# VHH binders against o59646: the designs that were tried, part 38

Target 1, 363 residues: o59646
Amino acid sequence: MKNPKFTENQKEIEKEEFEFLQKLNFIIKESLELFNTNLKNSMKFINYITLPIIMASIESKSFNPFSEIIEKHIAFILNSKMNSLGYKFLPLGYSSDLTYENDNSIIHIDIKTANLENPSDFKDTVPLGINQSSYPGVLDCKIRGKNIKADCKKIKVYPNIPTTYNNKLTITNALLFIYPDYKEIIDEIREDYIAIRELISINLKDILTPIEGSLEEFLNYKPSNEKKRLEPILDNIVRGYFIHDKLRHEFSENVEKDLEEFEKKIIGIAKKLKEREIKPVAILSISIPNGELAPHYDDEIVSGKSWGSSFRYHYKKSGNSVFKGLDNKASRAVFLHINKEYLPVLKKYFDPITVYELTEKRL
Short names: E, the ipSAE of ESMFold2; O, the ipSAE of OpenDDE; V2, 0.75 times the mean of E and O plus 0.25 times the DockQ between their complexes.

## First folded at step 23 (VHH; framework vhh_nb_b201)

Design ac0 (at its last look DockQ between E and O 0.01; V2 from the best seeds 0.00; counts 0 for: pae E 16.8 > 2, placed apart)
Fold by OpenDDE, look of step 23:
Structure ac0 (fold): chain B 363 residues (1-363), chain A 119 residues (1-119)
Amino acid sequence: as target 1 above (363 residues)
Amino acid sequence: QVQLQESGGGLVQAGGSLRLSCAASGFTFSRYAMGWYRQAPGKEREFVAVIYSGGDTNYADSVKGRFTISRDNAKNTVYLQMNSLKPEDTAVYYCAAWGSEGSSSTDYWGQGTQVTVSS
């Protein structure tokens, strides 16, 4: 039966999950001001991190320039708060961003960021690592719309995390920060950066001659584990020039001119980033079911891209709601914070939006 | 008193264009996100477009590329340029305003303006 009645044990598990969800709500709400303040403080130094941001953006089209800042700050804040509440930090290695222990549970908190304009990252599912969830997920035999096996219906995917640690219950919670899209800012400079890399590449011999005697040998040397050597070298030169000012006199006049122009662009981007609102559009907490609840949520956690390498927890309960509910509760996904200005667009993707304040409320 | 007054609706042929306007008063317009919803007969009210106080915009997928939302803070007016209109765009269009603060999902609503797109 797809939805058997909860056993007593399952009820207890869900109760614990819900209680923690509420606790997390409290923690985040209390910490919101501090969180925002810290972000502002970080932005005082945006000029120093703009280039690294640009560099990092090359690999991801959905890059959020503030993701690392956000994740670090919230992790710090959460750690402090969790400790104050009696939770012990428990680094397990193959685990979530934050792992804590109390008398009855091992808690996994995975911090995620998403851009508002990339709804695939948040609207239907939240990505989970195999090291973050205890839920035995289900993989559809259709991956990316392609039938892999004609006779295959579903495949179980098993994560690395057990449902219990020494009789302590595993609790998993995803904490999702949704931010405005920065694509327009990043895209503006990305192509320029690529051009700069190309420019440096063309002039690489001149640049590296003082550093390395045999450029060809240097570039062709590929340790067994390295796929590409050129890109890291180029990035290193970029850092040397723009961050450390060590290569200012090693370029031809023409190249130098181009680099100077790019520097001006960096400054411009920094300014734009600084002027952009850093406050999250929303903070969403998602209680991921413990694996013991699989009989009730068998189809809720699926592999997103590969057979077992990643998971996605689906918010939507078969056509009725955007968010799946806890027992006698509205949802496992709760908005801890919403910028009301963005509520219309959030409603585009989330309907209803569930919040916990004094009581559960749907917006 | 807060007021949102829509205008510009009417009958248009498929493929045609309309420009809706919403004149706002009674609140600090520049601090509010402004947007449009629509409700077709027998259907739920649905999001169409929003322009935030900072100027960013967002659109429903169904109207993306065809509709453009803009605002003039000096005139306290939000606009919806609707191009390439389709019969399925027929609805009452409502102007809405959202502040950053408050407990309500939507702070203010207009009375709506009828848009009818004929085949």
Scores: ipSAE 0.209, ipTM 0.648, lowest interface PAE 1.5, mean pLDDT 83
Fold by ESMFold2, look of step 23:
Structure ac0 (fold): chain B 363 residues (1-363), chain A 119 residues (1-119)
Amino acid sequence: as target 1 above (363 residues)
Amino acid sequence: QVQLQESGGGLVQAGGSLRLSCAASGFTFSRYAMGWYRQAPGKEREFVAVIYSGGDTNYADSVKGRFTISRDNAKNTVYLQMNSLKPEDTAVYYCAAWGSEGSSSTDYWGQGTQVTVSS
């Protein structure tokens, strides 16, 4: 036969994966209003975190500046709800973002965010780290679009997560939050921040004079195999000035004027971030096949571009991926939420779009 | 095609009991999570209980210890045993089903059954 049959054990694995997916989907769908409320509460404090966000973005080309906030709020919801379903929180380190157990299984949930303008992170595929799957990925044997001469069939990209833990089944899931692009807002101020950082650098002699040697020699020193001393000093001065109101009036009046103008820009950006629609464009829930299901998903779980370091699950490689060992052919990837304003954009990337909904009756 | 039909509602005194039933047809019942929601006049619909295809259950905090959800896959029926009823339990109770079949997720809802708890 061209494809091997599912064993009875493999069918049982898929049954357990499907049953957990239903529980996860219910919890998240029922908690969307709470999630949005919690996120809004975090946004009340955006003025305090806007400068740290700008500083963290200095190297970024595109990003979701709120990804960690989103992850923490979803973690709160899951930790609050999973115990009522008979699961205990089980932090293992070096595992998916969230890990839980019951008598028969250990659950790994990875929370991912994707920028709507970067479809390679969400369209028909989900990226996985080696701690985010138990399924060995097919190794890409090509170089510059050609096969290398090695026979790669005997070796795969092996994940860190085992298929079982002490006879408890490993179940892995991803929750993918797709957000609007915030590039325009962050780009508005990024160059100004770079200019302020250099302005402080040029004027460090007003604040910091070494006892011996030149200031340039002092700042270029690397105390270990790490960044030059200048970099952490600049970051520290920025935090001191703008967050703690320290070092005011230690620079010349012209420098102080420029710093105050930048402070006003920070406030303006904070307002724009708070007023931007921060709610997700879409939320996708994905059941990732357990490694004992090999070879049934080999076409769908393959190495990433960095050989041996990552995977991708192509949940739509040959159409829609399903629980291949179950008679109902349920989908492994389901939308829990779609912001209808973005349907035209989402239809460019997804056809069809399958949505898990709780429908209220009008009375 | 798909039908969810609730029964067993009615009028009961506070402290009494009722058992709701929901008969299902038109889908693969054993692969769906089944549950109950309720809606009092002028209020939003709220979650009451769910039983998953594997038999695990979850309850709203307001009904824990008083309500029990169960299912009979041979009869395609889900039940809600409601004990120690309180006036605040007065609502229309809706049966619901959630799941994925093939490439689609689907939700099904019944038309509801009235439960009235007198003080």
Scores: ipSAE 0.000, ipTM 0.261, lowest interface PAE 16.8, mean pLDDT 79
ESMFold2 (binder alone), look of step 23: mean pLDDT 86; pTM 0.866

## First folded at step 24 (VHH; framework vhh_nb_b201)

Design ad1 (at its last look DockQ between E and O 0.51; V2 from the best seeds 0.00; counts 0 for: pae E 15.5 > 2, SAP .669 > .668)
Fold by ESMFold2, look of step 24:
Structure ad1 (fold): chain B 363 residues (1-363), chain A 119 residues (1-119)
Amino acid sequence: as target 1 above (363 residues)
Amino acid sequence: QVQLQESGGGLVQAGGSLRLSCAASGFTFSRYAMGWYRQAPGKEREFVAVIYSGGDTHYADSVKGRFTISRDNAKNTVYLQMNSLKPEDTAVYYCAAWGYEGSVWTLYWGQGTQVTVSS
């Protein structure tokens, strides 16, 4: 049907989604001080977690070192607040870690972090996995030749989350935390870490002495398609030396000197990470349309051309994506916080920017 | 012209009760969340309670079990019943209304009403 109208059921779905968005926004906005305090408490221990952060950075060229810490602190806040509002924690396995229920709905909340210098992760869109939406992703269709336009939105990529669970409405939300790029700080030491691993590799005979055969034979015990045995051994020695104070004095003096120089650089990086502003650049709260609202959001929830297990919600595709079935025309995406230091950069991506702020007025 | 007018403040003995009212006009009351904040001298304004358009409520930890927020959509009025009052509850109490105007939150404040809890 051309331009189908919202059914009464679809309008009720959007009412429920809107009301939950209000509750979520309020909880997060009122908890920002607690979040910042909790994050600062974690930073007291930065000297102990900096090396694990560096080691993890080898596996990725883009890395937010605070991502997991942020996600866990927000999860703690939500778990503390949602139960007092009558939402019971309900983990479901193939869904968000933050899943809750009440009498009428099952809530999925996904906490996302984005690098301010990678705008494709936050500007006008948010990526969705198949476990993070109940709305099918619509394929971008191309019609060859002029004079023919066909709507092939009927070919969709279907997500894992159902639109209801046993008559309880599925509600899905994202909390998107935008942070500065920390790549410069981490890159400062990554090449040094790679060099230290190679130094340890060359000097394994100082630490590892097989009972029989050669060290090379020991490392290649399983035949050629399983030769990548060395990386776990090197990682173990790094952890033993730098975290547990083991294996000291078992290397030559020159090797020991190089290891201690790297240890000093780890301390320097920890200081830089601790001194970095730990508040988010911006926090966006996003209500993701339920799949029963199809086809009304087909233009906004789009699958990539790969038929992959992900798609994007374009929450500003035709201006602003709103609760289309509600008369209030409320946005499905709203800023909960803006760090004013980054306002000029954020204005490149968002204009206008309006944040709900608590201000005093006195008679 | 949006107006929020608080009433019902005053002086009360510790352990006593007080009921605040906030009459609203100039917006569609039934579609807005309504709430109460308070501010003691020299302190930041802090959240007390909220009632959403659907009727669900949320309270600051410091007032849970003692304060009850309610609304009457026919009278465009939100209430705060405050029981077992403590001297620490002494503050100016502000009515607030918030919801969407287009794609952004809109927040309205009342003028405030003084609540003083004496030992």
Scores: ipSAE 0.000, ipTM 0.310, lowest interface PAE 15.5, mean pLDDT 78
Fold by OpenDDE, look of step 24:
Structure ad1 (fold): chain B 363 residues (1-363), chain A 119 residues (1-119)
Amino acid sequence: as target 1 above (363 residues)
Amino acid sequence: QVQLQESGGGLVQAGGSLRLSCAASGFTFSRYAMGWYRQAPGKEREFVAVIYSGGDTHYADSVKGRFTISRDNAKNTVYLQMNSLKPEDTAVYYCAAWGYEGSVWTLYWGQGTQVTVSS
């Protein structure tokens, strides 16, 4: 049932959402070359960025080592462009990746990255936290359609973001970057890294000297609510070795030899990653409905992985491949970029595809 | 058929002014963002200015403060007032329109009009 209070304003709200979507789409589309160039430049330093990333993400199975880099580049570009449009950066710690304000609106932009091999993250829905959208989520007993909580009822989860900020309309957009999978390359180095951890673990007595107590006591010390510190310490030691040349003498000759060999492997991995064309397979721009539009989009909200704290916006109509449009006239989701080489794969998940295209007409 | 026809280009001295016009047809003008691009010889086409359907504007840094984009929805026309022209502004100027055509975002280009700024 349409909320009578907001029915008259629906068109106006969607108009604002649409207008901003156009702006954002334009900005991103015009910035693609810059993005690619910047990313390429960053990749020149892969030897300095890859290893720390791999080490830091060793425990994460789904980690894309370039996700953070990509997000930073996008954030940089968007910040520059948004400022040029007169938007002021508004850092709200509880909110989206990027938040801006102008005279009439507060803009939230979330940058999302997804792996092509993990279609659950991009094909139908975009994940939203309660701090990323002003739309109250309707959560059911299903988690990603697989896990059902017994004896649960549908509930409405209210977001932390208001629909308006002092009479400024909240506008929320997600930018989704879909990337190919590089896991096989990363997995290769992970195995080697695990071996290095083991090696260092065996030789810790030669590397670490306790200031107080025994090394064993130090390693086994577990404060309340903390995990074992062994793995983080090992990671720190490995990182230290590669970052600080002066620390290399602290290692035994045997350990150092193995670390040197590992370094060669890291260099090899870096080369492989450089050789791999690391570009988005696709970029989607998605306008998330403002909460004032509730309950018009309730059917488009699905449960997230974390019941009660997250939800997903379904940017397609349920059961079909048609994107949900603004007032059923324009799509809330638009492809700003598609690598044509991957089009056949993308078509498996998207049909039809709404694309921002260039057409030249000669009169 | 979508048509974009530019006019108003020509030769002007540095410091002078020109006003470009773009007459649009074949689509719902009021729903489209309208803009201008330019391409100098041997250079890539670059963004100049855009006016969105809501009336907001955006300019390239190189033309900000000198150029003004406006639109008349009743006439289906977008304008580019160019003041304080520089030789660096010499280019073919293209009118652009983008918006939804059905379910597809589409950007249309005009044929372009030559602007030459002499030193």
Scores: ipSAE 0.106, ipTM 0.564, lowest interface PAE 2.9, mean pLDDT 81
ESMFold2 (binder alone), look of step 24: mean pLDDT 89; pTM 0.888

Design ad2 (at its last look DockQ between E and O 0.01; V2 from the best seeds 0.00; counts 0 for: pae O 17.1 > 2, SAP .695 > .668, placed apart)
Fold by ESMFold2, look of step 24:
Structure ad2 (fold): chain B 363 residues (1-363), chain A 119 residues (1-119)
Amino acid sequence: as target 1 above (363 residues)
Amino acid sequence: QVQLQESGGGLVQAGGSLRLSCAASGFTFSRYAMGWYRQAPGKEREFVAVIYSGGDTNYADSVKGRFTISRDNAKNTVYLQMNSLKPEDTAVYYCAAWGYEGSVWTLYWGQGTQVTVSS
């Protein structure tokens, strides 16, 4: 399609987006020490959360409770800093949870986390939900490997949030935290945990007495769209036994021995998780173009995997995504922090990395 | 060669005033956010004030209403007017510059100037 000129209004929008990106980068950079301290405080309790982490990893292969810890600490710090600098916290339905206002703008900040071993979650792109952008995404209505397609020229993926709220400009940013993998540590105990669940299942008759119907009928009952009752019961017994010190000596002595051996393995895993020192590998700050900037970013903001209900912003598709209407051509994506231990790994995904990096120099 | 040169520090009595200056060279000053930080002995550095390239300003709560940051783009200089000074304002004050040049975002730090507020 044609490459229309930026209007003066569009240039002013990009100036405001650039200024906010500068402010956000400053805030986050200055908060890194506090974030690290807060994360260390959570890690003091690793012994108490190791079993929940193991259990959650079986429930969902992609679940990562360290990701949740990181997200919550950053959200708290960011909310405090934005409020301290005069941005009022403004929670809205159908928006990012981190929404703020001042006299001229309504700010949406979304915190994203990505595992370093899954580059599709962070390399050159950031996923967006319909509540996390004001820019309509280009829709591709083809099915790969099939002779099925539609003409989608008249429709896009339309987000829920507007380009302005009562003359206040919508500004949308993402903070992307890349973290190290810990899969091999959890994999070490996964089969042991599965075996313990089966051991408890085989011996449920020792602690669960049916009153009406058989124990088999009770355990195999499956409410509509839910798991069999056996599964949450096993989870509950595991929590009762290992976290709350309940049901001890209610099983046979051989079963109790096996449960005690598993408990020792949980302690070993907790030690390994503590020694790993899970910290962010990198922090990337991203300015997402406002929807009034269409069509200038159409080839960079496209439908996501959830066709019609999500997008991806390709901030480095064939070069750096920049503030295209500003003469300085500043990057919309900036590395605020890199753990130098991981710099060689990150350079495999971001070459050249200096294009996005915030450089710090003492004079 | 990038330079940030602070000046205007010194000894003042509580309730007094002081104006800090930071002269900048070696970069496009008007494109940079300029700020002031301070560090008291044995404490972590803390944010004081910032003035962005567009002219917007923000202040730490502890200095709001007492300190005023301003910039003169023609002279490549940022100022911090400090009024109603308190002993807890005693610190080394650092000038900082944030901006974008040649495909990188950069942060520059000055060497600092001492401010001492006597009881």
Scores: ipSAE 0.063, ipTM 0.569, lowest interface PAE 7.0, mean pLDDT 81
Fold by OpenDDE, look of step 24:
Order: structure tokens, then sequence, then C-alpha cells
Structure ad2 (fold): chain B 363 residues (1-363), chain A 119 residues (1-119)
């Protein structure tokens, strides 16, 4: 049901969006120290985090190894703060990472993490699932007018969340945390990991315990949509070795020796990661337009990586680095934090940069 | 069956005026935002104007001050008054309706009407 107060009233909707953005910005800004503290606390378990990171970095692409950890901590802290301010947590099956209810609105907050070395993740757009935006439309296979694929057709995309919930306005925000890349540290052990993976592969029949069917059948089984089945299995085994002491007895002595040596290396890498101060280079707060504002923001909405299931919201206007403002006064995208050491790098992607300091300032 | 039928298009000289109409049927008209889009040859379809169910309006910058969108809910019709027409306004103009039907967001398109502005 549409709230009569907000029903297709652009000004009122944007006002509400703006007001909440300001509130959220304040909340996040005031919570930064807590974020850092919690993140540091998690680093005591870095040894258990390192191996998955290595596995994820097998592909020579930049990876934020702490993305999930960061997201969880942020979510937790934000939830606590929001609750303290009278917002009720409202988990919905199709909702964003965090959903809250107040007297007038249902608020969706999505937490995003990006790697500084992957500018496509943060430079011009923020990705949103259909469950994270109420903004519908016909989306082009374009990024700011540039075709992603030559033969791509426009698609109609329907969001999973309504513009209103029982006469409450849907408010949607994204929090983007940009972190540096730690790949250079992980890459130090990549070759060793590959060697271990190969070693396990060779000895796989001795390691795996079949529960049903034949081992041969198991190993040869390949789902139609999976290109790589063996690798995840190998990764699982390696991971299991480090997590479960019981598994150590399942390996031959030779394999175990190699794994032990590798473990020492992993520990070394973990120490390096721990010593690296894990801090965001930037935090960006973004207010996503409510669907009732269509087609006002149609030019700012493009297809996501998965057509029909995602959006990309361009928070920059007209392909430049200027953030699109609410009522052309305030930005829908605001930096809450910037590491000044990275400002020159950020300026390559953002120009100007709007920073939240009680009042918005352009840098 | 949902129908959007545009009318009022034609040939007009620069500086002239046209009034487009879009007659809607097959859905609850009053609950939908009604709008106009246009597509010039070789160009992408672009937004022109919208009137929301509440009566609020928005316009593309290129037509602001020249075009006026209005609606008559009793007649299930949306109008686009186009004044001070320019050759750049030459396009096929499409009527659009969008809104939520229950939990489903819906967008309907008309077949379009040709507007040609001669220099």
Amino acid sequence: as target 1 above (363 residues)
Amino acid sequence: QVQLQESGGGLVQAGGSLRLSCAASGFTFSRYAMGWYRQAPGKEREFVAVIYSGGDTNYADSVKGRFTISRDNAKNTVYLQMNSLKPEDTAVYYCAAWGYEGSVWTLYWGQGTQVTVSS
C-alpha cells in the first residue's frame, strides 16, 4: 500500500531520504572507533582467516581478504546503534543486509566492501541486488552509455522490495568501505599453496572417505554447470587439515610433513597480515533513490553483472565525478572517512569528493 | 488487456505547438504514474515528462518550460502540451504507465506517435 503522505511526491520522498542519510552518516561517523576496535579483536583469529584468503587469491585478481569480517562487524555495530536510537530491526527474507523499521519508514541498508585495486567496484557505481532497491526500470546493458556487450538487449527489471511497506516509505542506503589490497602479502605463499594442492590431488584417493557410492564415481561426477569440481574439494581438504586436528592423521607422513612446513609459512603470512593495520581508505555513504522517484533517476540506473537480478546505481552525474545530489543541494553519496594518504589515488576516481563533516564539504 | 493509445502527433513548424493524448485502459489509471518518452532516429529512447498519481510532475531538462504534462483520471487520459517546438523535438513519442500492482511493479508502453518539427 502506498503511503498517502509520500505517494509519488518526489520532494517529500527525497526529503525523507536526505534526513535519514544525514542521520546514518552521523551514526557511522560516531562509530568509527568502535569499528576499528572490533576489527582488531577479530584479528586474533587471523590464522584461521589466512588460508581461505590464500585460496581465494589463487586467481591473480585483487581480493579483499577481510571483506566478510568487515561487513559483519559493521552490521553488528550499526544494528546496536540503530536499536539504541529507536529503530527496530526487521529482517525480511528479501531484504538488504540490514532492515529497520521506524514510525514512518522501512529502512534498508546494504554494506559493500571494495578493493582499492578494483575500481570497477566503487568508481562510478554501487552494485545492488533486486532485493536492495525499490527502483525499477528498463535497464540497458550499459555503463554510462557504453555497451557492455554489443549484442546486449535492454531488460525490464522488477525490484523485490516495494516503494512502501504498509504505508511506510522505503528508504535504501548503501555503505561502501574501500580497503587496500593485501594480495602482495598473500602472493608470497601462492606457489607453496599450489604445490600443496597438487600434492593433495595426487594423494586424494588416500585422503577422501567416501560415504556413498564409489570414490571413482565421486571424483568423476561433474554437475552440468560447474567447470571445476576437483579444486573446491582440494581446497576443502587443505582447509580441513588446518582446522581439524583429527584430519592430520588421515594423511601420509610425507604429505603431513609438507603440510606442516606449509603451515609455518601460513603462520608467517598471518603475522604479516596482522601487522598490517586494517583500515578503510574510504567510507562512502550512498542514498539509493526510492522507486517512486522513477524516472527521475533512470539515467543513473544500469544493469548489474547479473541481468535481471541486480542494479548498478551511478552516484556520479553524467559520467563525471560529481555526485548527484538530493534536490541538487546535497549529495546522495558522501564520504564519511578518507585516509588522506590515499587522497591522490581517490581523486583519480572521485572529483570532487564530498565529505561529511557536520556539513558537507567538497574537496 | 492493457492499452495505451497515443494521438495528436503530426507535422508542425518550428515554434509551433502540439498536444499529445494517451488514452489508457485495462488497469487502474489513477494508481499509475503516467509519462511520455521519445525516441529520435538513431537515438535511444529518452524521458520527456511524468505526472505521478498524486499530481506531481517532472520534466526532462530539454523540455522544461516548453512542455506541460497533465492527466484526467476521469477519462483515463494523459496529455502532453508541447509548445515552442524545435526540430530537435522530432521523435516518436511514447506514452508510458508505471506503478505497483500489489507487489509487482509494472510498466506499460504505448505504440508511439510521430512528431515531426520542421525547421
Scores: ipSAE 0.000, ipTM 0.190, lowest interface PAE 17.1, mean pLDDT 80
ESMFold2 (binder alone), look of step 24: mean pLDDT 89; pTM 0.891

Design ad3 (at its last look DockQ between E and O 0.01; V2 from the best seeds 0.00; counts 0 for: pae O 7.4 > 2, placed apart)
Fold by OpenDDE, look of step 24:
Structure ad3 (fold): chain B 363 residues (1-363), chain A 119 residues (1-119)
Amino acid sequence: as target 1 above (363 residues)
Amino acid sequence: QVQLQESGGGLVQAGGSLRLSCAASGFTFSRYAMGWYRQAPGKEREFVAVIYSGGDTHYADSVKGRFTISRDNAKNTVYLQMNSLKPEDTAVYYCAAWGYEGSVWYDYWGQGTQVTVSS
């Protein structure tokens, strides 16, 4: 049953959204030092992280081990803080990264990471899955004015989460962490990795023994939803060799020599990465409109990359993403942190930049 | 006294190359991001490239793939290698430094060096 308080009451809904945003902003802002410290501690293990990063860089999939590390730290910190404030952790099967319950609301927090070199991920819009927002978006087949699919028609995306859980209002927030690009470092060793992977490939049959059937049959076998398994298998073996058990397989002397040389390179890259002091260049919090506010925010909803399953909230389209029911006095998007060293770059994408502090400061 | 001194500017033909240098003094060079900006006549000053204290780099879209920024901390110098120059690259190029000394933010600017690319 919908809470009568929130039924067709834009002002009350937005008030709740705004209040939570402020709370969240405070929590994150006060936790920045802790976050940085924890992240730094994780980076002590950079040697174990470097190789997976290299592997991920070759694959089209946006696997970023740093992103995962960051997400885990954020989750840890938020859980602690939210609990202290009386929120109960309430993971739902279709929920965001973090879901909490209090007396009046069910809160969804989605943690997003973006690379500074990929402005499409943070500049104007934030991606949302239909399972992350209660807002029913109207989507066309265009992203940034370009057709992403030919001959498709506008559709309404129906959210997988309700606007209310019984009498509790759904609140959805995104936390966006923007990170520097380390591609140039990874690129230094990418070709070497590929070469190592090829070396392993040559010995793959022996490494995988015993195996049922032929190796070729095994590798070519594609269950309905799986991609070719060669690369993942190779990556797994490489990872196992360098990270877990170097004695897993005996290679020829020449191959071992190559592997040793590669290990030295990995260590070198790890050192370079560590020297970069991996930190977010910016943190942005975004309050996503509740679906009960439809159609007031329809213009801020744009098509996602996954037709029918995702959309993007354009938080800059309507005057810096204001809470409309709050007389345009507050923004749904707030910078919580900016590394001022990166300010010239950030200014390219954001103008003006307002950072949340005890007293808001415009940069 | 903080000083940023640009050098290497001049006249070059389209398609040519030029290397700018900026010698810095008066501050802890290694703690600062170093960058290049440029200002063409009648236009606003625009960002060109930056190399951060950690070594990361970023370029304006207009110069990406053509310009390379680098730094030598031992020499307190930042460089801008400009290849495949175009007439639209004509501008006064300014060296800039920005960073923290303790809890205080500082930014410094050079006097600029003229780069002219002839068609």
Scores: ipSAE 0.016, ipTM 0.268, lowest interface PAE 7.4, mean pLDDT 80
Fold by ESMFold2, look of step 24:
Structure ad3 (fold): chain B 363 residues (1-363), chain A 119 residues (1-119)
Amino acid sequence: as target 1 above (363 residues)
Amino acid sequence: QVQLQESGGGLVQAGGSLRLSCAASGFTFSRYAMGWYRQAPGKEREFVAVIYSGGDTHYADSVKGRFTISRDNAKNTVYLQMNSLKPEDTAVYYCAAWGYEGSVWYDYWGQGTQVTVSS
């Protein structure tokens, strides 16, 4: 008898988690048209936000240019709908920003956007930060390809969120929005942006008053703990030139021609981004097990990619991704929506049973 | 095969009452949220009320205090008690169910029942 039976308290916890999942799913399904309308309204302004998106892309190689916009629109909808259902907004320090309470529960909802080309972030799994679960994860140590022998033991990854706040049950959920990869569009211009920064750097003297010695000394100065001395200055000049129409005609004619070519590329990228008609490929709603349910989900909640500071919930482990303590055997992870235009691509990532459900049943 | 069959609609004078029923089959009723939507001629379908599997309810502002949704899991039936009816309540009322089979969320809809409120 390795696995204890579910206690009555654990069954009541799962009942509460299931009932909240049902409410959340209803809210999101009822709100999909409003979400799509709000997103389309943001896209009216794509010409003004494309350069900031390109500049932000330097930070990440797998970039979804709309992730923040998507998250803000969903958060707005949830804040309105949760209040109307009697849940009061309650942000708590180092918790999810979408935190709510009613008489019995403290609710944490995390909105996640996943790139379709990164299936490890959505296929049968969801990454969790330490502020997005109350269930301890498993840290597993591995030995790789050397003649090293080490005794590694399982270590738990302990989250920030308690299993209860006073007498109120902690309930944690994730909403996972899967979007197409925009990498080909963004990569098309990323190297051009880097080249423009270099061009500006070489030609800084065009836009400065004559300062003998001082500019060279400034450019050669390198504080011992900084190696990106010029990037903020160059990014500032890019914003000034392309967004605010400053510094125009202060560079040489050859430099100005290169800047104009880049501006045309920005416009072209904005057209491509707008033409993609931003819609999620799929929406998943996930109930994350409360930590009082240990050890029943120990096999599903494991260490994540961020060594010791995060973990993963494998919500669709082969055979059993359900509310294990409930007789109803309901799934903890539910597809709320799929875009049928992506069915050929979805077949690459989802198992045959899931693809059959998405194809043959009402979606 | 999933079926939702509404009953209890009809013609009623303003200020009167009706009780709509919706008998459900083909899914695990106790796992589903049940609800009512309505659609007046030439208008979009609008939310009226929902009752979740645990018994919690939510109502559109236009019907709060006048309509009451309830469910009987033993009979696989959801009800809408409609009091203080107004001509603006005239519509086809649709029973709906939301839940999931396996890992996919579904919505099911009835054929509708006409409610006509005369002045």
Scores: ipSAE 0.490, ipTM 0.828, lowest interface PAE 2.5, mean pLDDT 80
ESMFold2 (binder alone), look of step 24: mean pLDDT 90; pTM 0.904

